# Designs tried in a protein design chat: VH-VL binders against Protein ULTRAPETALA 1 (ULT1). Part 19

Target 1, 237 residues: Protein ULTRAPETALA 1 (ULT1), of Arabidopsis thaliana (Mouse-ear cress) (q8gza8)
Amino acid sequence: MANNEGEMQCGSMLFKQEELQEMSGVNVGGDYVEVMCGCTSHRYGDAVARLRVFPTGDLEITCECTPGCDEDKLTPAAFEKHSGRETARKWKNNVWVIIGGEKVPLSKTVLLKYYNESSKKCSRSNRSQGAKVCHRDEFVGCNDCGKERRFRLRSRDECRLHHNAMGDPNWKCSDFPYDKITCEEEEERGSRKVYRGCTRSPSCKGCTSCVCFGCELCRFSECTCQTCVDFTSNVKA
Key: E = the ipSAE of ESMFold2; O = the ipSAE of OpenDDE; V2 = 0.75 times the mean of E and O plus 0.25 times the DockQ between their complexes.

## First folded at step 7 (VH-VL)

Design Q2 (from I2 with heavy chain G54R D99H F100Y S104D, light chain W32Y N92D D93N; framework fv_iluzanebart; at its last look DockQ between E and O 0.01; V2 from the best seeds 0.00; counts 0 for: pae E 8.9 > 2, placed apart)
Fold by OpenDDE, look of step 7:
Structure Q2 (fold): chain C 237 residues (1-237), chain A 119 residues (1-119), chain B 107 residues (1-107)
Amino acid sequence: as target 1 above (237 residues)
Amino acid sequence: EVQLVQSGAEVKKPGESLKISCKGSGYSFRSYWIGWVRQMPGKGLEWMGIIYPRDSDTRYSPSFQGQVTISADKSISTAYLQWSSLKASDTAMYFCARHYGEYDYFDYWGQGTLVTVSS
Amino acid sequence: EIVMTQSPATLSVSPGERATLSCRASQSVSSYLAWFQQKPGQAPRLLIYGASTRATGIPARFSGSGSGTEFTLTISSLQPEDFAVYYCQQYDNYPYTFGQGTKVDIK
């Protein structure tokens, strides 16, 4: 009875410390190395997640795109799709980690050292869970200080403010109502900019971030933004 | 009012470099994607690529990847399309256009820049 | 890439008549479809977005319908200024491909 005690390579042995030193969000687990990862979508921006690398060659991604995202143990390919990326066929190139403050594709990192194509089999079963497209917080740059300011889009009014800001070439921090944000305040960290709101499904009940086009209730009926004007014009016609 | 104003017509020879521009006004330039569309003489519209001025995130059509460079200077609200070496086949009208918000449709267009490449 | 196919290539219609233009996608693009009008020597003009929403300033005689892979632009009563080339475009997946265009001319 050969005790093939497969030496569970401790996560600490998977990579040299030097290889991980410049990576952001590194956590060494018992049998895995975890790093911060993400995927960029044209429509939805950055989705941030945690990538776990196992000595078995398995890759698991836990999505942190929204505080309520329940997506766990995604394959990189599934994560790419979940992120809403428009081209979901190149996850090795599309999923990135932060190295030295820059987004670096997985294909250009040591993280795929143990990756074997055998992990592709697990991705077939979760094909049915349609990528949940979520409304995400938006950012507008201040024309005075250059800092990006967050619009959470959690209320009708806040959504309206965002629309107005988007249409204003001279928008600045002081244009926030009630001096909520000033140019003196620090800019939000990039890692937190990925945390955004509810699903973008038209069937979402109570979603305050839905645009007029996708909602039965026009949120911006009084708004002068192009989308709302177009929508209301179509309704009247 | 939202406006996209493009640079004037260009006449070039094969092998020459070229950079044309598209200046946006009347909106937050850094917060909207800007795209380029090619229209060869007597032909249809071709999506080339888009750029997000805020962080210069750029997406290319596979057909134009490596053939052109899209860039932006958000400080002056200007997007650019450039060639390192022009070909006769690059003769076309080039339009810049703004993507709107969440749905990424072109809502405003520049007037177009005619590029003629002839020996 | 998603291939957009428009039909017919040329549509000859008399003023005052209905014009119906078709656009087909090689795969589903949901409602992420736009229609553009282009007149000679001019930039394209957005007519419809989201398959069925008219852009600002677009006359009510223009309407878009469809979802998935089949889309239609309808001009209920063709006006003299409506003779142009019409393009559909999907913006669901990169690259955001255009149809080859339908020319609407006077019968």
Scores: ipSAE 0.018, ipTM 0.553, lowest interface PAE 7.4, mean pLDDT 81
Fold by ESMFold2, look of step 7:
Structure Q2 (fold): chain C 237 residues (1-237), chain A 119 residues (1-119), chain B 107 residues (1-107)
Amino acid sequence: as target 1 above (237 residues)
Amino acid sequence: EVQLVQSGAEVKKPGESLKISCKGSGYSFRSYWIGWVRQMPGKGLEWMGIIYPRDSDTRYSPSFQGQVTISADKSISTAYLQWSSLKASDTAMYFCARHYGEYDYFDYWGQGTLVTVSS
Amino acid sequence: EIVMTQSPATLSVSPGERATLSCRASQSVSSYLAWFQQKPGQAPRLLIYGASTRATGIPARFSGSGSGTEFTLTISSLQPEDFAVYYCQQYDNYPYTFGQGTKVDIK
């Protein structure tokens, strides 16, 4: 289908079988893993739903609630609130899954692996884990100062941000989506650009697929308009 | 029904050890945090700390770190508050209470355990 | 550490009147605030959580409001059974701290 943009990983490759062992409601989809989840309200008891985990770090919940919700896909925070915790914001600790017949908060499971990786990569303070090879990063130059700013292409949303920036002939540092910056901010060292990107070659295994939004700014010029998703992975090839 | 039943009142001398208990029933004990709250005679409530019985993840108030030990035995649905050497200033009522998430409100409370430490 | 300050320390009111109890946090706790009632010789009882949500079985005369750093518990028409000590507690960040309490007495 034409609406996949962020990752190329199949659902079966997101988690090892033993990581999902004893979880209730496991269903492996095309690019996600789905499990049964819930949230407990003292007033209304358990609200039961299905959680989808994506390689992009996105988390989507489809509640088995009464029709009348404005949307059929909820973030974990929205699901927590919908379940009768109207003012709660501690969803990592309050949304649970069933492992071995027991409720286990998301914060105590491997299911947050991709969410946590996405959150850390978006942070400016990344010293605790050391440097990682960034596959598929791209750069956009500011029209005012010429400085290049790094765009991370690990999700559909990030690919969209890059695509929109490339399509804007007047793009400038103040338009940078990941943080509020100006032309006064120092440009990333050229040596870092080499180590964190890929060749963008069609023969690169991590770049064999493309993201297409139906325009000539797609990643591959030879794209036949079949939409695919990019992925973020640390592969050695 | 959800219940938290605490061990009975204790009369102790300074220097003695003590371990009081809080037994949970009517719910999945290991899926809820258990907290301890001190109330000295005529005083307000003081949060002492919490434990998650499933993995023994324990958090202490800075005022109580090193002063008490919070533990749990999930196989018998029981949480504990322990002193290695009691002081007269430990005389107080001690409550256990539960909450679901780490950042959540106490919904059920134990009846309290009165600890009296005197020579 | 987030300090919770309640005022007044003692509130003397007549039955049937409206009581207003204040709780202030030294920094924002968003809406992660609970109110408890405690009578002598008893464990605390949850009244309000999430700053404004009544716990199951709590009469409608109890209401909570506020967010951030300022919170209020209102009892719209005091009954004889409401004379007790009331505590607020933040549960936004470790360590979870209580206010020092407000005693509601007849006068």
Scores: ipSAE 0.011, ipTM 0.495, lowest interface PAE 8.9, mean pLDDT 76
ESMFold2 (binder alone), look of step 7: mean pLDDT 92; pTM 0.936

Design R1 (from G35 with heavy chain R30S S31D S56R F99E E101Y, light chain Y94W; framework fv_ivicentamab_arm2; at its last look DockQ between E and O 0.02; V2 from the best seeds 0.00; counts 0 for: pae E 20.9 > 2, placed apart)
Fold by OpenDDE, look of step 7:
Structure R1 (fold): chain C 237 residues (1-237), chain A 118 residues (1-118), chain B 110 residues (1-110)
Amino acid sequence: as target 1 above (237 residues)
Amino acid sequence: EVQLVESGGGLVQPGGSLRLSCAASGFTFSDYAMNWVRQAPGKGLEWVSIIYAGGRTDYASWAKGRFTISRDNSKNTLYLQMNSLRAEDTAVYYCARDEGYYSYFDYWGQGTLVTVSS
Amino acid sequence: AYDMTQSPSTLSASVGDRVTITCQASQSISSWLAWYQQKPGKAPKLLIHKASSLESGVPSRFKGSGSGTEFTLTISSLQPDDFATYYCQQYNDWPPGSYTFGGGTKVEIK
């Protein structure tokens, strides 16, 4: 009975120090190396996250794109999609890390040294387990003004409205029953479209509601996540 | 009247550390995101970091790991801890108030000069 | 990342001249652009936001225009007080490369 005690290669042995020294956000864990990563959307800007590289070849991304984003253990492909990247399915080229202050695609780094296609299978299996489906907002463009309007999808009714809007090529702001949105209202800036709830300041006049991303019990005042904290601050202002 | 007053600038050796402060007045400091923007002598403006009203922080890619933005709302003061300073960090550092919803800067301090030299 | 390119880097003009400064974004930033004026030894001053909205107290001779990737700041009749460096800034992005400024345009007396 060969005790294949798989030598848990310490994260410190995964890469040479010289290989990581210029990378931003390097953390060496017990069995992984973590680095700062991101993905750029032309529409929404950069989503920033943390990439963990395991000796098994597994890659896990914890998203930090928005306050209160609880998306963790994402595959790079899932993160790419999450970021709103327009050209999907090229995560090796689209997901980047910061080396020497520059965005460098993963494909051009040593970080994929252990990556194997078998790790893709594990990510599919974990989707079946209780990965809390995080709430995500969607946007639909107004046919009259061209502005994209946010659907929060926090209720069955909201989901229905979104579904209807997506199916209606003539959907317009006035068709949205909530928040009395008109074409005259300002469109959310691109950098905030990836956010699921709160503005950055209580002085904001444009936000009608916020959502605690990934929090099933969130009622804002009872939630301590950053998104909820920001929302509460906005409401009090 | 909104006022922002930077302090803490000075001469520091390469590899050294410095902490900048920005005293805010004339508005509810805790309600606004605050930024640091720097300007090297004779050069353009470069965004460094932001701290939101809720305390979340973001940084320019080049600033990550060396710079830390923080705030004390009880003192209406913004801070920038700078470590491992380099010659290229020589600049006037400005404190700038974020408008709130939009990420343009409606008020600026006079700036404080940081010189990194041997 | 959004790269912002301003042109020209330096502009010599006389009082009364029409001055035009251009800012180009590497990709579309919609209308999320601000213009700042900076005089020597002074902090930047916000002039325009949302590409064309003048800040309070800014003279009407300043005009911002453009959307997408091309933006223009126009001074219809240059005044002595207008000799300064002007910067554009985009705020459509999110960190780490967010809130980038143009390289600046120095407007100097001819």
Scores: ipSAE 0.019, ipTM 0.516, lowest interface PAE 6.1, mean pLDDT 81
Fold by ESMFold2, look of step 7:
Structure R1 (fold): chain C 237 residues (1-237), chain A 118 residues (1-118), chain B 110 residues (1-110)
Amino acid sequence: as target 1 above (237 residues)
Amino acid sequence: EVQLVESGGGLVQPGGSLRLSCAASGFTFSDYAMNWVRQAPGKGLEWVSIIYAGGRTDYASWAKGRFTISRDNSKNTLYLQMNSLRAEDTAVYYCARDEGYYSYFDYWGQGTLVTVSS
Amino acid sequence: AYDMTQSPSTLSASVGDRVTITCQASQSISSWLAWYQQKPGKAPKLLIHKASSLESGVPSRFKGSGSGTEFTLTISSLQPDDFATYYCQQYNDWPPGSYTFGGGTKVEIK
């Protein structure tokens, strides 16, 4: 046995077995706990999904809304809106889990423990200038010159560009298709290089803007989500 | 719908103190960062201070140590305590709602005039 | 902190004219810039955020453009209601920093 200062990130350490008693759909992953969840609307009935709780305070929902939906990592607020709930601004009370066969709002469960701790810490962060916690800007180094280039993860296109750059071990400044950045151009100055953001916080408005709602927010060129495809086809008909 | 109403401005002598209030309505006040912005007569806009939803504060360098921003979420009210006032503090003071995620100001009050003179 | 230089400080124009107002940042602010309109005796009103995104209810004759260090606000056909002072504001500076306004541009009747 070793006395290790490091934080454990194993999902089995997030909650005691007793805290999860009688919850439906409990799966303990490597760095999360997953449970069955849902949201009810008067128009569409129950939308059923899986909720993942992370030690960072992040909450991710994978919806079961359509056979063609490929969307992953919805926030609870985004899932509430995706479900068509008329009063979509109260996700803590409107998203439920099943405990002992009964629907129980998230606000009355232990599942918000890490979210509540993270939300409190984020609101007191010195990294914010008076907005809610922003998405963290990411920087990718050019393989040729080593200069770092800023990626603002605010839209699906920007996230896609960052993902592609991180996945290419030979990424170069000239590979950036939306900007004429070359190794000859000046990089951001170190004194102005600012990491802004969070780790996809449910309390951050920006984190709730990348969801599948049927095209108003997700008309990305490479989207295969059936909800978006169906919406676009119906609008164009 | 969203309304911000400033009050507490007036005439004050140099070295004096004054507390401004901003009554907020039409939105969940406790969820928003709130700002003070001032405008001297015939001049441009100048940011003064911010208080975040969680209570952290920040100030323009010239205001630090003399001005204190605060909020009372139970009364939906933003405050600015101004001490050691000087002639150059003469301005209309606006409260402004931070958009939330970004730091631009989507709603403004009508302002309250502070005049510092002998 | 960022410095914002706004020009011209005053311009005279007639109804129907195309009006262009410029805002220059001392350092790149990407697209994190807002434009405000202020009529005499009134509070500022947000027109545009993220350099080019028009706020709801703002007439389409207003157009924002630019990125990096150079930004413009264009009024394609000036209307009587558009005689006002316009301010730019950067919101890229984080952390720490102050939100920075330009000095303003007063649009007057020629």
Scores: ipSAE 0.000, ipTM 0.388, lowest interface PAE 20.9, mean pLDDT 72
ESMFold2 (binder alone), look of step 7: mean pLDDT 90; pTM 0.927

Design R2 (from G35 with heavy chain R30S S31D S56N E101R, light chain S30Y N92D; framework fv_ivicentamab_arm2; at its last look DockQ between E and O 0.01; V2 from the best seeds 0.00; counts 0 for: pae E 10.3 > 2, placed apart)
Fold by ESMFold2, look of step 7:
Structure R2 (fold): chain C 237 residues (1-237), chain A 118 residues (1-118), chain B 110 residues (1-110)
Amino acid sequence: as target 1 above (237 residues)
Amino acid sequence: EVQLVESGGGLVQPGGSLRLSCAASGFTFSDYAMNWVRQAPGKGLEWVSIIYAGGNTDYASWAKGRFTISRDNSKNTLYLQMNSLRAEDTAVYYCARDFGRYSYFDYWGQGTLVTVSS
Amino acid sequence: AYDMTQSPSTLSASVGDRVTITCQASQSIYSWLAWYQQKPGKAPKLLIHKASSLESGVPSRFKGSGSGTEFTLTISSLQPDDFATYYCQQYDDYPPGSYTFGGGTKVEIK
């Protein structure tokens, strides 16, 4: 009896169950689908990892190639290089997932659906008079429990939702605009909160000199610090 | 220490022009939006204009077309060109730093007095 | 474009008094409100941003509260240095250049 609930962000809405059938390591998160993946190097053999697919088109890989591996939240291209495979720009064919016990290249799976769609949306947006804003992700803390909830600031409306939430001293988890949640829902792990979706540095911390009230033009577009450049580049998709 | 110093105020006849300057120091000037705010004698504060770090500008409706805000980042200086001045423009003019992403004024200059009188 | 109504216009108080001044917005500004103190012949000084966040170096006797359309600045145990004019300012505006100040509240010695 549940109705529409912000179809772009819930992990259970990204793929049909049939599309994920027989894939190894499937885990459906709050705003992603995760699967086991890997890349094979002639020198080092298989590097095994977890691939996360987001509705934004982002792809993130956390390496598990050895006990104590410290590399997480890599792009597929970075993971291809990390695995010891030096042929860049072929990651769609070189990164594989396990389907029915067989290694299948990403290019032959449904997992690139949102990556491909984000490229099309970005191209269409570039032809408008005013480009849509796209800011780094931000977090809002619940007044009751202190848990933080992720806001994706990818449109003017989403930026306004964040602005309103930050200005509400009684904001609670139940006020979250993307899903029906309560204080009982698990908070995003702290290590993941450092990732903000910035293009050049996905772990960018943001820039205190950038104005993010959903204006069409960032006040600090001439800022030269790399953190601010990463922040504004994320908003000019 | 952040410091803002206005200059260029004085006595001007109605219809005249005047250019105000604000010298900034103690912070990376080019990173901040800068504002002019005025206060007529015995009256409250009134926002005049903003220039963003990116160089775009906005004005109070009564100032648009008469006043021009600008900046020179190589000299760390904010300007206000005021034309077609009227008696109602008599005020102390403050430059004010916009606090980054939050749009409130965390540092103010001491002000420069503009008097428009025949 | 928001009208900000500040009351009272003038308030007489003694050292040690609790002083409360009110700022009313014509429509919701959430918590996007700042308070300033201004002494005669001097520039305004920022006291509080985001309705209740004290600026560095501001005495803890200053307290801001409220959200939406009704905001208060409270000074507990008024001190001689607190006799000044106080202004509220909204910064919820879109476009960003339309900032609005309240008319001010002059706090005088009794």
Scores: ipSAE 0.006, ipTM 0.471, lowest interface PAE 10.3, mean pLDDT 76
Fold by OpenDDE, look of step 7:
Structure R2 (fold): chain C 237 residues (1-237), chain A 118 residues (1-118), chain B 110 residues (1-110)
Amino acid sequence: as target 1 above (237 residues)
Amino acid sequence: EVQLVESGGGLVQPGGSLRLSCAASGFTFSDYAMNWVRQAPGKGLEWVSIIYAGGNTDYASWAKGRFTISRDNSKNTLYLQMNSLRAEDTAVYYCARDFGRYSYFDYWGQGTLVTVSS
Amino acid sequence: AYDMTQSPSTLSASVGDRVTITCQASQSIYSWLAWYQQKPGKAPKLLIHKASSLESGVPSRFKGSGSGTEFTLTISSLQPDDFATYYCQQYDDYPPGSYTFGGGTKVEIK
């Protein structure tokens, strides 16, 4: 009895098929939806690329503007700048996808429904390693002292703690059960906060890039939300 | 040949204001983002501000509120308005052309010295 | 602003020596790394862009390499004209418009 443990393609749940049917270059990945995108510059013309949308709200663009372009995992803002767009900082309007044969700004599509500003923090890790999925560290702010505290997410327990922290609008340092972090401890230096994980390795048994976010109904193991289901599925894999 | 020529530097008292200019030639000025970069005596390079071809601007965190970058495309001139100047603002100020695709500075002016002293 | 650590801060070498300068980023860069040369009393000059591409007119003894968070400038055989200060530079779009320079490396005659 081949346990067809169906790799829950997280990407297939992001958008309805009807929402994507008219878009050009649609690829549904394991944990993302990819579409063809571009940005137009008066000077340089159209830069064509691929946009990946993640459930986390992350947006990543792989540029295909010229043969041999090595720009990968760009933010939409970075891609806009890279394309040579003259106005800059309007990527929601300037970056377009092809719908029904026409260029449609991202702002007029469903593709931004998961986008949040916090996603910019996640896309920065491991650009140099290509499309390699990395395990991420996360930070949660203490409601008492305002300091951000690191969750390494290297074990299921750590992931659970992070999940709980994200689900608690009043989370504070003292709620950290194991690391006995107090509000008196210094916050991690900004320069170190950028270190948010490691590359995924086949030998890794405890790390995960999938985390439950702010589920009020969730107690991690019993949560039926899609994010938690995906997480548990990934842990078992 | 691309040329950038800064002017407007000089001696100013703390709390004073100064406006720098950068005259550009040898290229279509309106098509390029332009930057200001400064260098304190004996110190490293520090980015100050950028103005894009479309007119949008960005600033270093320390420059926000005190410095204003602007441009006049009809005159091929870049400006930096500096207000509430401090001793630590003493530096050579360079204008630099931005290569937008890869975000580096391909051409630099010779710089203009700003000295803030009582 | 994210930190770019450049090392060493000062390097004493002789003509003909191989010189190596390192730039380490605190995170993977969103843009290509650039290297600049600056001589005393002069403006910086672009040497290398896109981590490894030599600017026009730059001697082949200059080589840029690296990816991700670690980058290197190498001068294979130091010439008298190479005594200068070198800077690495990157761009980050968070916050938007964040340009960062390394602290610089002064290459001086031994």
Scores: ipSAE 0.208, ipTM 0.640, lowest interface PAE 1.9, mean pLDDT 82
ESMFold2 (binder alone), look of step 7: mean pLDDT 90; pTM 0.914

